# Ledger of designs, part 48: VHH binders against Profilin-1 (pfn-1)

Target 1, 132 residues: Profilin-1 (pfn-1), of Caenorhabditis elegans (q9xw16)
Amino acid sequence: MSGWNAYIDTMTAAAPSIKRCAIVGAADGSVWARTEADNVFKASEEELKTFVALFNDVTQVPAKGADIEGVHYVVPRTEESLIFGKKENTGFFAVKTKSAVLIAVYEGPNEVAAQVRKAVESMQTYLNNAGY

## First folded at step 3 (VHH)

Design n60 (from n56 with G99T R100Y Y101I L102G P104R T105L S106P I108T H109Q G110D; framework vhh_7pa5_2)
Fold by ESMFold2-Fast, scan of step 3:
Formats: structure tokens, sequence, C-alpha cells
Structure n60 (fold): chain B 132 residues (1-132), chain A 125 residues (1-125)
């Protein structure tokens, strides 16, 4: 892969509880980079197109939840550029930048969620400042 | 004031190994994330690897995963890159870089505070 795979590597190194993650285009959900091999991010193109469209109006998301990798997550609340969800011992954080959506799926208790969120939001800030 | 000095480059055959070093001075090395970046002839800079200030977290470009190992010795203010199974496409000037906020992606000059002068690695038969 291209240089975008290094974003995947940076996030997973910063937050080891991330099991799978991807960087996708904000306009269409096209995959720019994702985790592979034993931790492959499995979302279909159709699912990703639907998911990135949620950022067009995040206020609707808590009522419906969100689907990632065929798993339905409860979304307790959203922020302008942040959607996060819970499903038992798993969860995700997704953030939108100017051109991309970063999605990180983690596994573990709520105690690890803060570390994952920090890693994803730090990358979001970096990419926005870099013009992506 | 702040300096990064790379060394350890050279000429090797495909499949060979080299260990690069980066001697840091003028800043508190142990508090910064550090990276290796390379520039092949006629190409822009390509990020290779990053290590956290503690050494607990490391990451690698897909092109070098499984072949290169980044490490650091904070007591000696030195960063290392162990390069195994070298390929012709690894031929480049290798730089160490003091990394801003730990981010390294995609590599741009703005992602790094300080660059060294580089050490040449040439892999040929």
Amino acid sequence: as target 1 above (132 residues)
Amino acid sequence: QVQLVESGGGMVQPGGSLRLSCAASGFTFSTYWMSWVRRAPGKGPEWVSTISYSGDYTSYADSVKGRFTISRDNAKNTLYLQMNSLKPEDTALYYCAKTYIGSRLPYTQDAFDIWGQGTQVTVSS
C-alpha cells in the first residue's frame, strides 16, 4: 500500500486495543487504507458508503445506531465530526476530516476507549492541519 | 543547537544487512518520538518507521515490515534502524527526524521539526 497505510500503523501503535481500522474517503467511503491479514477490516463498499453518509447529519445517528463490519452498534450520542458506538465489549470511534473518515474498531472494557479516542482524534487533528 | 547525525550506511548486496544510527543532541531526546525517513534518487521523501519516546510503540511502512527494526537507547541519545533482507528498492538516503506530536503520515517536511543530513544506503549486485 501507499503512505496512507502508515496512518493505520500510527494509530494502532498509539492504541494497541484497536483491533481493526480503516481510512476511507469522506465523499464515497472508498478505502484508502485498512488493517489486513489476521486483523482485516471487513466492511463492504456498500456499508462504508452508507456509513460515511452518516456524517452529513450526525444528529440522526443515535436514533438508528450504526453498522460496521455487519455489526450493529448502539451510538449513545454524536459530536459534529465524531461518531462512536458500543456493542458489549467492542466499540468504535469514527472521525471525519476534510477529505477522509477514520474508523477504529477496538475490543476491551470502557477503560481502553479513552486511549483509542485520543489516538483517533490526534490523527484527525494532524490530517486536518495537513489539508486532508 | 539541535543536531541529528546519521551513520551506518554503505553498499551491500541484495539480502544483506545494515544497522543505521542517529546521534541526537541539543534537545531532550527521551521525550520525543523519532522517525526514519528515506529519499530515493528522483523521488520525494518516504516515511520508513517511527518509535515512541519510551520505545514501547513502533510502526513501519508496509514496504519494510518484517525486515527492518527500529529501536532507541535513551541513555545514549541514539536511534537505530536494523535493516535485514535488503532489496534494490531500499537504495536511498536515510534520515532520522525529530517527529512532531508522534504523527508521520503521509510524509511531508512539515511533519518533522528537525532532519539530519542523511546516510546513503546502496543495495546492488
Scores: ipSAE 0.000, ipTM 0.120, lowest interface PAE 14.2, mean pLDDT 81

Design n61 (framework vhh_7pa5_2)
Fold by ESMFold2-Fast, scan of step 3:
Structure n61 (fold): chain B 132 residues (1-132), chain A 124 residues (1-124)
Amino acid sequence: as target 1 above (132 residues)
Amino acid sequence: QVQLVESGGGMVQPGGSLRLSCAASGFTFSTYWMSWVRRAPGKGPEWVSTISYSGDYTSYADSVKGRFTISRDNAKNTLYLQMNSLKPEDTALYYCARHGSLYTKPFSYGMDVWGQGTQVTVSS
């Protein structure tokens, strides 16, 4: 059990529409903490390594999309430290901090997406302030 | 009872080195992320460095990158901070801190257990 579980709990409490989420190392995608049991975040180590490498050049991501948990998402645009995608009524937000990438997968309409983005960006701010 | 006990502080001249230790007891040390935090006279706490439970991930404050190295020995329940090329501005009380495993209302560095600190003074 890692101490990073507290951050997962904080994020999911802030946005109950998050179905699965994880905090992974920005350098290699190794899992620091993730939702488990009935809400297990099931991306493979290789998929996560590929995903975090997208932050090395986010400008290329909209042309290619992004894969999370074996699902291909359309990425409409990116910001320097933010990648987000949609596939029908499912989506994700991923943000990069100094040392970590936070990934939250959600399901629901645009109003729900806004709440999830806010929760993820709030956690990004906390982790950056904590030196991560 | 959960405890963190720092040691290894002292007085050194600029350019010198010190190794700090933090002995953990009362919890499963190998499952927690750990940090070093310092407080200089007249200043608030400043995060210095963090290490993952496995030791595979480390991060450092910009002010200490390239000079300090954080490490751990899970068999000995001990956290270390190797401090090289010490500067007068490194003078501070250095604290060992454990990261919380449960949700907390304050989120200051994510730390839920702190030691009493060990004093480092860098002067001629």
Scores: ipSAE 0.000, ipTM 0.173, lowest interface PAE 13.6, mean pLDDT 82

Design n62 (from n56, 13 letters changed; framework vhh_7pa5_2)
Fold by ESMFold2-Fast, scan of step 3:
Structure n62 (fold): chain B 132 residues (1-132), chain A 125 residues (1-125)
Amino acid sequence: as target 1 above (132 residues)
Amino acid sequence: QVQLVESGGGMVQPGGSLRLSCAASGFTFSTYWMSWVRRAPGKGPEWVSTISYSGDYTSYADSVKGRFTISRDNAKNTLYLQMNSLKPEDTALYYCAKEIYRGSLTPYSSYFDYWGQGTQVTVSS
């Protein structure tokens, strides 16, 4: 339900440079919560289903990149349960938990990227410990 | 439009040598740190080596240290990887990669915003 918006709010408070973000189901890419209105996370159900499937074998992702909100990102490398990408001055971090995938899109320099990564990884740890 | 084109791969026997080249275009090559990354069959990507924009700083993965040498020619917009004493474990598709950000990022924290299709290196007897 709408209760998941509290986690969106927590991440954006920790890293105000997050432009758009979402929490989606790891199994099907279904949206649990996302930024809305002027900051709406613009991804189709089919795109999200394709994106979460990348976590089935993250080692193949750097060769192909990843698509989020109709934008193709270069993925420099992956870690188990972490995919991140960059396109010019924009980027994203996506992490998988037991039952969810958290996606945060940001804009800005290295300091911004580092802050966004910390916020997303902190939430990943919290949700895993909470059984999600 | 940023383009990176790798070449120089091939099939060699253990103990052999190859030199890879990466032709860069569409950006000011001399201002970016550059890296070589490889992907072995059935495995994830492995960072191999990084060189600073000036060529003054280089670093290598432990698996290739002492055998591989990274270099660049800023006048020709070309990155090189000299590979000596090749082992079967070096078999992989090799990519050159442009750093996302200019500056002093370490190899383990380096991010890349583009790479090409790669060049295949096969080491077998």
Scores: ipSAE 0.000, ipTM 0.088, lowest interface PAE 19.2, mean pLDDT 80

Design n63 (from n56, 13 letters changed; framework vhh_7pa5_2)
Fold by ESMFold2-Fast, scan of step 3:
Structure n63 (fold): chain B 132 residues (1-132), chain A 125 residues (1-125)
Amino acid sequence: as target 1 above (132 residues)
Amino acid sequence: QVQLVESGGGMVQPGGSLRLSCAASGFTFSTYWMSWVRRAPGKGPEWVSTISYSGDYTSYADSVKGRFTISRDNAKNTLYLQMNSLKPEDTALYYCATPLYSKGRFYTSDYFDYWGQGTQVTVSS
């Protein structure tokens, strides 16, 4: 049990439309914490390694998209530390900090996306300020 | 079911001003980032401006910076675009949209949801 589970709980409380999320190591995609049980974040170790490597050159991501939990997402645009995508009524936001990548998968219309993005970016700011 | 209805367009002379409105319904407007997008005759859609759900963050295309101001009234479910110092190059059909990214720039039109026929802005002498 890591203390990192408290950050997962904080994000999901701030944005209830988050269906699954995880905090992973930026260097290797190792899981620090993730949602569990009925909301288990199902990405494999190999998928997460591939995903976090996308942050090495985010400009290439829109051309190829991104895979999370075996689902291929269209990535319309990236920012230096932000990758987000959509597939029908499902989407994700992923942000990179100094040491971590935060991934949140949500489901629903675009009206929930702004709240999910805010929760993820707020946690990104907190972790960066904490030296992570 | 998202509905966005634009209004406030018209014909103005160069240097004039217009204020566009977008009435939103069918979704929780206060939780959405909103954008203005325009389409000039014979051209594809161009992003103009984006505002965060709280109004704390705004961004603008370089061509309109310092002249246009985006704002919102979450209590009235309404988005605004104040357009000052209008130029002939601003002539376009203007749409409000719900973008998937903070700067309202898109690589395809599929990332914007706008409804209706927009509002026409014509700047000519």
Scores: ipSAE 0.000, ipTM 0.122, lowest interface PAE 16.5, mean pLDDT 80

Design n64 (from n56 with G99D R100S Y101R L102Y S103I T105G S106L I108T H109S A111H I114Y; framework vhh_7pa5_2)
Fold by ESMFold2-Fast, scan of step 3:
Parts: C-alpha cells; structure tokens; sequence
Structure n64 (fold): chain B 132 residues (1-132), chain A 125 residues (1-125)
C-alpha cells in the first residue's frame, strides 16, 4: 500500500467539497496516489503528462484552458505554482511542489472554493518542507 | 533553531500507563507531520506512530495498535503519546521526530530530519 494515500485522506478531510483528487509526479504525471471507488480520479496517465507540463509555462494556460478527466476547464488566471479552473458548478485547484503536482476537483459554489484552495496549498507547503 | 524536547517517561509495571509529551520550537509546528520513534537497548530505531499536521490522520505500528494514542495541540506546539497496557517490550528511549521524508502509512524506517533527545520508558516488575 502507498503511504501517499494518507495525504489524499488529509486533504479530503480538510475540505469535504473535494470530489476527486490526486498526487502525481511533476516530471511525468505518474500517479502517486488518487481517490478511488465511488470518487475515483479518472484522468489517464497521458492526460496527466500533458497537464503537469503546463507548469513549465503557466502564463500560456489562461489562453487555452486545461483538461482534467476529459473535462475542459476555463482557467481565468494562473500564479507561478498554481493553476485553477472552472466549468459550471465544478472546478479544480492544482499546485506544483518540487517533485509533485497536487490536483483537487471539487463541486459546489464559489464559497467552498476557498476551503479547497487552502487544503491544497497547505499540503503543498507540507510537501515542499518535506523535500517533495 | 529546531528543538524537540520529550518528557513524561518513567518506570512502570506491566499493564501501567504513561503519557509522553514533546515540546516543539524553531519551526512552524502546525505544518509538519510528526512521529514517535523508539529505540530499545541494543536495537535500532523503531517507528511507533505518526500524526498529520491537522491531526485528522494517525497511524500506528502493529506492535502498539489499540494500546497507544498519538495526538497534538497545535496551539501549544506540543505532540503527545498516550501509552496504555504497557509491556516489558515497550521499554525504550522514546523520541519525537520532525520528518521531511517519511511517507505516512508506508511503514518504512523513514528519514527524520530532526529528533529530540528522548525520554526513557522502562516497563519492569
């Protein structure tokens, strides 16, 4: 069993509006851990490889948007290590650490987005401090 | 400067209880996963328990499950280990550890980037 699943559990406990999430390798999009069963994170390894490459130049992302789980999200803006997107009542936050990318897909109104962002950024801080 | 100061150890008879504390300073305690690690005389270190930065996730070595409880108080920068039903094989120096490389739930020996000085627990009759 992968110990990375404990970090998935921590994020979902901190922000119950997270529907699906994953921790993937920043270099290749390989899945380290993801939600499973009824909340399975459905993105393929090839889609994730494309997605993590967006962090090589986040300034280009708002013009094109981003695809996660076959869903195209509008990306209104980016920060150096943060990409977030929206599509109707769904959205995502993705943050890059030294070695990983954390992706959380949520469902709900904009007022829950702040809680999801905080959970993802808290984990980003922890993993960066842990050398990941 | 990172400091971890353990306390609460002592001598108890089998079946007894102790509560260990670890006072942390020199880093943002609330953002780190924390662990308890022990070293019995003549043996290498053994991971005992881990708690997430929020306290929402905990994990335990099989040898202590059901007997030990890890907890934390982020407002006080303090980590705890409640030890019940102590056995002679629990005799060890107990360390709290800040781990930058441990992956919780994987049960490896881990890499802890800082350990405290330890507190001695002796279980004997």
Amino acid sequence: as target 1 above (132 residues)
Amino acid sequence: QVQLVESGGGMVQPGGSLRLSCAASGFTFSTYWMSWVRRAPGKGPEWVSTISYSGDYTSYADSVKGRFTISRDNAKNTLYLQMNSLKPEDTALYYCAKDSRYIPGLYTSGHFDYWGQGTQVTVSS
Scores: ipSAE 0.000, ipTM 0.147, lowest interface PAE 13.1, mean pLDDT 81

Design n65 (from n56 with K98R R100T S103K P104S T105S S106P Y107I I108Y G110E A111G I114Y; framework vhh_7pa5_2)
Fold by ESMFold2-Fast, scan of step 3:
Structure n65 (fold): chain B 132 residues (1-132), chain A 125 residues (1-125)
Amino acid sequence: as target 1 above (132 residues)
Amino acid sequence: QVQLVESGGGMVQPGGSLRLSCAASGFTFSTYWMSWVRRAPGKGPEWVSTISYSGDYTSYADSVKGRFTISRDNAKNTLYLQMNSLKPEDTALYYCARGTYLKSSPIYHEGFDYWGQGTQVTVSS
C-alpha cells in the first residue's frame, strides 16, 4: 500500500453515509484501496474489471444496469464520467478520473444520496487536478 | 515547466544520517502527493515513502520504517527525507516523484508523472 487509504478515509469522513467504498484502477479494476473490517468492500476481481469497462461507453449502461458486490443496480441515467445506481434503500456513485474509478456504496434516502455524490465528485475533481 | 531537483546525497558510514531535499517548481506543490523512490546499482526502482498534499498522511516501505522520515514544507515547495541509521543496502540513487506509488512494483507506478534526476547516497565502511 502506498497511502491511497488516506483518500478512502477522506471520503468516508466527508460523507458518513457511505457504507463501503473503493478506489480502483480505471484500466483493469485492480483495487488500490478500499474500506476494510466491518465495512469491507466485497467486489470480486472479475466484477470490478467488468465494472470499470462500463466507462468505455456509459450510454449503454442504463439499458442493462450495473453489478457491484453481487448486487444488480438499476442505472437511471449516466453522465460522461459518472455512473450511479439504485436498489431499493441502497445505491452507489462511481466516477472516473484519468487513472482511477472511485466507487461509493451508501444506504439511505435521496438526501443522503446527494451528500455521497458531492463527496465522490469532490474527490474526483481533486484527483484529476493532481494528475490521476 | 515542471521541475524536481534533488540534493543532500553523499557518502556516509553505516549508522550515519543524511537529509535529502527536493525543490519543486512549475506546479502548485501544495496540491500534490509526493514520494521518494530509489534505485540501487543493477536493480529496478523501489518505492521508499509517500506523503499526502497536507502532510497529514505518510507511508513507508517496510525496509525503511522507523529509520526514515518524510516531510514537506509547502511554503517553500520542498520535500524532505530524513535518513537515520543508514545501512549498506540503502546505497542507491534517490529520486523525488510527483504522485503516489499505486503498488509495490515499478510496473504499477503510473501514479508518478514526473521524476527528478536523483541524488546519490552511498553507505560504506
Scores: ipSAE 0.000, ipTM 0.143, lowest interface PAE 13.5, mean pLDDT 82

Design n66 (from n56, 14 letters changed; framework vhh_7pa5_2)
Fold by ESMFold2-Fast, scan of step 3:
Structure n66 (fold): chain B 132 residues (1-132), chain A 125 residues (1-125)
Amino acid sequence: as target 1 above (132 residues)
Amino acid sequence: QVQLVESGGGMVQPGGSLRLSCAASGFTFSTYWMSWVRRAPGKGPEWVSTISYSGDYTSYADSVKGRFTISRDNAKNTLYLQMNSLKPEDTALYYCAKDLEYGSPYIDTSYFDYWGQGTQVTVSS
């Protein structure tokens, strides 16, 4: 269990409200690991390539929003390595490391969102320290 | 101020046992994964074992599997390492390490926070 799926398992164990998630390459959006089966993360390679390119200039994202799994999310604001969005009772957090982008889609109220954010930021810190 | 204080090391013969303790303060111990890391003279740190914030998950380096047991007492803010069937190659300075909050893959020691002088374990005849 030293593969990239172990990181998915770690995040979903820390924040059970994560409904779907993925770890993708920051340069090209290639999938390194994703939730599967009933929880499959359904983003195309083209959509993921477009999404990771948003991190080249996060300041422009709130004006346009972001698309994940064919769903358009409103992005209220961004931070240097963090994009988050909301649509009704669903939302996502995406964080960038040196080599990867972690994306977690969740359902629930703002209290749940705080737990999900913490889980993805903890993994971001680990991966950056590991050189990813 | 975050503080980790290791104790319980000593000298023991091959096949013997020791129990290490780590007293933690200055952070919410119950929300952090914790690890034991060791360093032999002239070598980099080697990860030994990790335990989840709840205690429900544990993992071990291949070199110590079946011999060492990690545990924690969240009410006492204390981490433990029970070491059985000790070998000369287990001789090292052992550090308690604060891992990432809520989760960590635990296969890389570069991000571990550890303090104090550690506790010396020497296995010899």
Scores: ipSAE 0.000, ipTM 0.127, lowest interface PAE 14.9, mean pLDDT 81

Design n67 (framework vhh_7pa5_2)
Fold by ESMFold2-Fast, scan of step 3:
Structure n67 (fold): chain B 132 residues (1-132), chain A 124 residues (1-124)
Amino acid sequence: as target 1 above (132 residues)
Amino acid sequence: QVQLVESGGGMVQPGGSLRLSCAASGFTFSTYWMSWVRRAPGKGPEWVSTISYSGDYTSYADSVKGRFTISRDNAKNTLYLQMNSLKPEDTALYYCAREGYIDSPLYETGMDVWGQGTQVTVSS
């Protein structure tokens, strides 16, 4: 398979605890690729536009949290190009590249969260080196 | 002690086949993505193929698609590369590599722990 779906497949293969994920445009939140079928990523266009704008000043995010797929997540801290959140047994990692934002929603404890973060950061590094 | 040991290289004629093996020890092999990388005389390293930790995802360089097959046996801590329809341009030292912190088949650098390599020579 060609296109951005190969990157989705790569991340989900690396971390089976990823339940849903997407690659979206950093400027507008437009979806480039997402998980399909029973694991479809269901964020609205409006929500994604709001979400990617959080990367304009990540230092403000821990005070208010973040919303993905209509779910409000507590964001304990951020890094320059990384926002992650937790709610009960679910969580997400989102990383920004030059042109894209990668979002992975997972389910499980901190051990699986570490695996999800590794998969997402690995893809971030690849896309940045590819000029995205 | 983390170790990767490649074997199975040799000399074959064009159109021949070889099966490379990589024996892993000193780490939990089943949790790492693994790759094959080669270095031909006078060239830099070229990524050949990658396999996910489960074996469910594989990817190949365009130069080897349809001819090479990567696989793994997590019970034996072993990575394989089946090479068919070999060409003179496949002549290279082949390395087994563990993905380091960046755990992605689509990333050509950032590999952690390279073995000593195994030489493949394809000549008529």
Scores: ipSAE 0.000, ipTM 0.143, lowest interface PAE 13.1, mean pLDDT 80

Design n68 (from n56, 13 letters changed; framework vhh_7pa5_2)
Fold by ESMFold2-Fast, scan of step 3:
Structure n68 (fold): chain B 132 residues (1-132), chain A 125 residues (1-125)
Amino acid sequence: as target 1 above (132 residues)
Amino acid sequence: QVQLVESGGGMVQPGGSLRLSCAASGFTFSTYWMSWVRRAPGKGPEWVSTISYSGDYTSYADSVKGRFTISRDNAKNTLYLQMNSLKPEDTALYYCAKDTYFEGSLPYDSSFDYWGQGTQVTVSS
């Protein structure tokens, strides 16, 4: 259907503990691809627009946290192109490329988090090299 | 041997205040983010508040914002939680937790570690 769905499939194959993920436009939060059916990524377009705007000034994110799919996450710190959050048994990693933001929501312990981060960062590198 | 010893709990009436303390040993307290986590009867753990290693960043669960204040004293290896305007729904066993992530090193290696039996807070009238 969409070429972007192949990237979703690649990330979830690399890190099976990703529960839901999406690739969205960096400018407006528009969904390019997301997990579907039993693993549907549920964030509204308004929430995603607010979320991608966080990358315009990451220094304010730790004080406020971040909301994804109606869940408020503690964000301990940010890097220039990386926001990650944690709440109880669930967490997320979000990375910005030139024109996209990749968001992966996972559930599980710290070994799972490490695998998810590597999968997301690998895709970030690939998309940047592809001009996205 | 990481050890976290919570104290300061007790029984209070709604609207009352308590200050919890957590004495940390067995690790370099000043380099770790610290959190308070609570467990109400019959429920799973609920994150309450987090503080950065320097104290410059704090975050709170929506249920406690404006009522609780987290702080730390790195010279004394002690974490605090000042609880004001307590409600019956705040009744829980409170644990302090050492986060496994370090500033700048392994941001994806985050989880909550805690040791000891916690300190009981009961809010009733």
Scores: ipSAE 0.000, ipTM 0.165, lowest interface PAE 12.8, mean pLDDT 81

Design n69 (from n56, 13 letters changed; framework vhh_7pa5_2)
Fold by ESMFold2-Fast, scan of step 3:
Structure n69 (fold): chain B 132 residues (1-132), chain A 125 residues (1-125)
Amino acid sequence: as target 1 above (132 residues)
Amino acid sequence: QVQLVESGGGMVQPGGSLRLSCAASGFTFSTYWMSWVRRAPGKGPEWVSTISYSGDYTSYADSVKGRFTISRDNAKNTLYLQMNSLKPEDTALYYCARDISYEGLPTYDSAFDIWGQGTQVTVSS
């Protein structure tokens, strides 16, 4: 977990508007690393299992939305390996790699979402190149 | 008072063109980002296009890039969608929406605080 926490730290340093995030297994939603303490990522194992399964057919997600930490997000559209959602002043970006799903929840003005997306996609590229 | 009214829908053959209009009233149109969202029969809502308050930034769904053009006339409080090279897959009810989301990246429900009744576009041969 400590080793994977370095990737959490890298993303939050690149985009300070990330409030909570996690790296989970793409096959089962098992948590590899997550933010802790006052910024604990609270999604249950059952919710994460359901969430990562959305990547099996992203075309169905805009019709249903997505749930993270018990919060229902509207998903306007999806891309090949990207699901993002928005609700009022909060939102998330989730990307799939070969073996993992990265989830970042952010809060703040709309302009910060671009930095969050960039941080998550940069980590996605790094992990894919590393064989994850 | 605060209202969006769409017009310009209709029936066209594949390869045809339509221009949709959205008349805004009751608010300062020039200070808001605006979006077009559609709902096809048997499918969920799909974001189509967004334009910034100044018109300097636009974005499009992959399915319509190169065929649709979003524009606005702030002096007339009107939003437009020029639809060219229409395909049967473009058949849907088209909604104009006032967009309060990130960089015009459209979301539904809470991210659109005002939307109209929609205008029907049917593409068939």
Scores: ipSAE 0.000, ipTM 0.106, lowest interface PAE 15.6, mean pLDDT 81

Design n7 (framework vhh_3k1k_2)
Fold by ESMFold2-Fast, scan of step 3:
Structure n7 (fold): chain B 132 residues (1-132), chain A 124 residues (1-124)
Amino acid sequence: as target 1 above (132 residues)
Amino acid sequence: QVQLVESGGALVQPGGSLRLSCAASGFTFSRYAMRWYRQAPGKEREWVAGISRSGGYTSYEDSVKGRFTISRDDARNTVYLQMNSLKPEDTAVYYCAVKGSFYPLHTSGTFDYWGQGTQVTVSS
């Protein structure tokens, strides 16, 4: 099997409430794979480069918030290697692995958010265990 | 070895319809997202539409949304672009593309191929 597209499909199958998601390089924000189609993840290269740099010091992020797809999200708090944000009924979860950042944007209540977080963290664990 | 062969381009009048086809070979078609791009004379190549490897997700450039539909038939290794309500500004060479990367490293295992293109001309 080849290509990162399979991991995108795995995440979206595990959490159907994910509206859009991507796997990007942790060093530069380069897109390895993203949802396409009516669920295309629209973040620019410049925005993603800025976003992945937030993982250099996640403790600073709640003061600044985070921008994804031109939308500014309030980040209430962070955990090591996890940034999440909310804006009304929408939100995102982003996790860093050794070489990648996984970003999932969702829409829905807190119960939906918990499902999306679990899917993203499961993929994070898988990739870290694979050395990435 | 990897080949993408587009067909279906033609001259049509404004308001007309065309269906483009892209026949893929030399790779496991069902495992890759497929995309359509276009290029008008003197302009950069522009993304038009995308479809996930599962076919469950489709996306479109804003100017074609509602008029174009991308679909795929994995049994035939073919991706389609149904183009309705064509406008003169849709005149371009249309390209089928497959883009991806190989796990674990995207930079070392990039899979990036383009077809030769098929000309669509919308003119009276």
Scores: ipSAE 0.000, ipTM 0.160, lowest interface PAE 11.6, mean pLDDT 81

Design n70 (from n56, 16 letters changed; framework vhh_7pa5_2)
Fold by ESMFold2-Fast, scan of step 3:
Structure n70 (fold): chain B 132 residues (1-132), chain A 125 residues (1-125)
Amino acid sequence: as target 1 above (132 residues)
Amino acid sequence: QVQLVESGGGMVQPGGSLRLSCAASGFTFSTYWMSWVRRAPGKGPEWVSTISYSGDYTSYADSVKGRFTISRDNAKNTLYLQMNSLKPEDTALYYCATEGLYDSPTFYESGMDVWGQGTQVTVSS
């Protein structure tokens, strides 16, 4: 496991409703760390490269949605460094830092979504403060 | 207390028009992006349209582009959805939504951050 797996563990401990998550490079979508085994994050390198490029112009994303692990999500709105989506009883939050994109996939209602968003944004703040 | 109250739904013939309203209170409406989300019988929530806090940026689901127009009046804390050329497949309960309002006691029905009962739109002949 890379040292970055400690951050995966921190996020999943803070929000147990996260089913799968990853930390990827903001420039190329390369996987730095991800959940494994029964909770393996399965996005391809090509899909992740396409996904991180969405942060270059987040205003276009709500009209197109976003694809993660071959699943198409509705994106209701974006913020400068945040993309989130929902599909039926599943959803994701993705946040961009200087060097990374954190992606968390969850299942559950908006109370669960709030907990996941908080965990991801807390980690985003930490990594930005650490220069990542 | 945060509240979003939808209104303006009803029954209409295919090709008809309706204007939905969402009255917001309990938060600084003018600083939030807002969305319309709908739930058709037997289906999950479907995003319809989003508008930025200033109104300068809007986006639409492909299924409604060219037919629906989202707008807002920040002085009145109100979100609108003008729906033209309505089709039977537009039949759904329509909710206005925003995020970050997770402490609302309002019943959650759409799978989004929704603070009201929604407004029913039925398109049939």
Scores: ipSAE 0.000, ipTM 0.183, lowest interface PAE 10.2, mean pLDDT 80

Design n71 (framework vhh_6fv0_2)
Fold by ESMFold2-Fast, scan of step 3:
Parts: sequence; C-alpha cells; structure tokens
Structure n71 (fold): chain B 132 residues (1-132), chain A 125 residues (1-125)
Amino acid sequence: as target 1 above (132 residues)
Amino acid sequence: QVQLQESGGGLVQPGGSLRLSCAASGFTFSYYGMYWVRQAPEKGLEWVSTISWSGDSTYYKDSVKGRFTVSRDNAKNTLYLQMNSLKPEDAAQYYCAKGLRYSTPSYIHSEFDYRGQGTQVTVSS
C-alpha cells in the first residue's frame, strides 16, 4: 500500500459511520486509495470516470442523481466542490480537491451525515493545503 | 497472510528484454490495483508502473513509457511486467506491491507494505 491509505484511515477514524470510502483522481476517476478487504469500495472504473465528470457541472446533478457502487442516489443539491446523495438509510459525500475526489459512503440518520460531511471536508482542506 | 512472489529477473545486455511475474496469494487479487516498484543500490524505492484492479488502466514512470508493459491475469492471481529495450539505468531489485494509486504524477510517500522479496534485474554491457 501507498501512503494514501493513511488518509482513508484518518477519515474512517474521524467518522466511524463511514462504511466505505475512496480517494480517486479528479481528472480520470482512477483509484488512489480505498477501503479494502471486507469493507472494499466497489465502484467500477467506468462508474468512477462518469462520477468525477459530474464535478464539471454540478448544477446538472440534482436533476439526474448520481450512481456509486451501482446504487442510485438522489442528490438534493450541490455546491461547487461538493456532491452528496441519499437513499433510504444510506448516503454519500463527495468533495473535489485540486487533484482528487474523496468519496465516503455512510449509513445512519441525519446526525451521522453531519459527522461524515465534517470528516470529508476536513480532509478536503488538508489535501488542498498539501497541493492535492 | 498476504504473499507476493516475484520471478523472471536476470542479467541482460542493453537493449535486451525480460518478463517479470508476481504470484499473489492471501487476498482477493482481482479487488486491488497493483504496482511495480524498483530500488537500485543506495537509492529509495521508485515507482515504475500501476495497473488497475480490472486491468483496463495502466500508468508508467516517464522513463519507461513505450518500453515496459504491465498486465495481469486475475484468473491466475498473477501480475506481469514486460521489459523491452532495457537500459543500464533500469538495473534494480524489482518488487510487486499491493497498491491503490492509479494516476500520475507518481508518488511513493512511504515504504509499500505487502511487497515480496523482489527479483534482481542487472543490465551490463
């Protein structure tokens, strides 16, 4: 494993309700690091390429939703560098940095979603400051 | 538990070719991207190539592009590196590693875990 896996560990420690997460390249959706083994993030390369392209125009995303790991999520709204979605008891937060997109899939109520968002945004800030 | 066993190294003349293999066990090989990295004497680990978990995406260090080809056989849990037009600067111990980074630029922030014992590549005139 590369040093990128340490960032996965940091996010999951900060928000234990994160079930699976990944750090992928913003330009191509290539996987830099992800949760593994019994907790593996199972998005296809084609799905991730499609997903990161959503950041080219986030205003279009609420109309069509987003697919992660073959699951379709309703996206209620977006911000310039943030896409989040919900489906029943699960959800995700995805944030874009200069070079990466961080994706965290979680399970739990709205109070849990707030914790996951904070963890992902903290990592976004850290990576942007580190030049990524 | 995780085991990686490299083979295929040897001594070749400049311009020669070698095919390296890495047999993986102890984890679900098809779920993970894989790296080839190398280390010359008195130098740090240097990233050489990455292949995605499916084999659809490959990435290379600039100095080996067009000469090296990485591939994998998920049914056999085996990773390969075809090395053509070898140069003296390619001489190193080559390791396969369980890696997760798929894009350029190449970074190795720390020593890779789960690398094998390596296979030695020597290039001499």
Scores: ipSAE 0.000, ipTM 0.160, lowest interface PAE 13.9, mean pLDDT 81

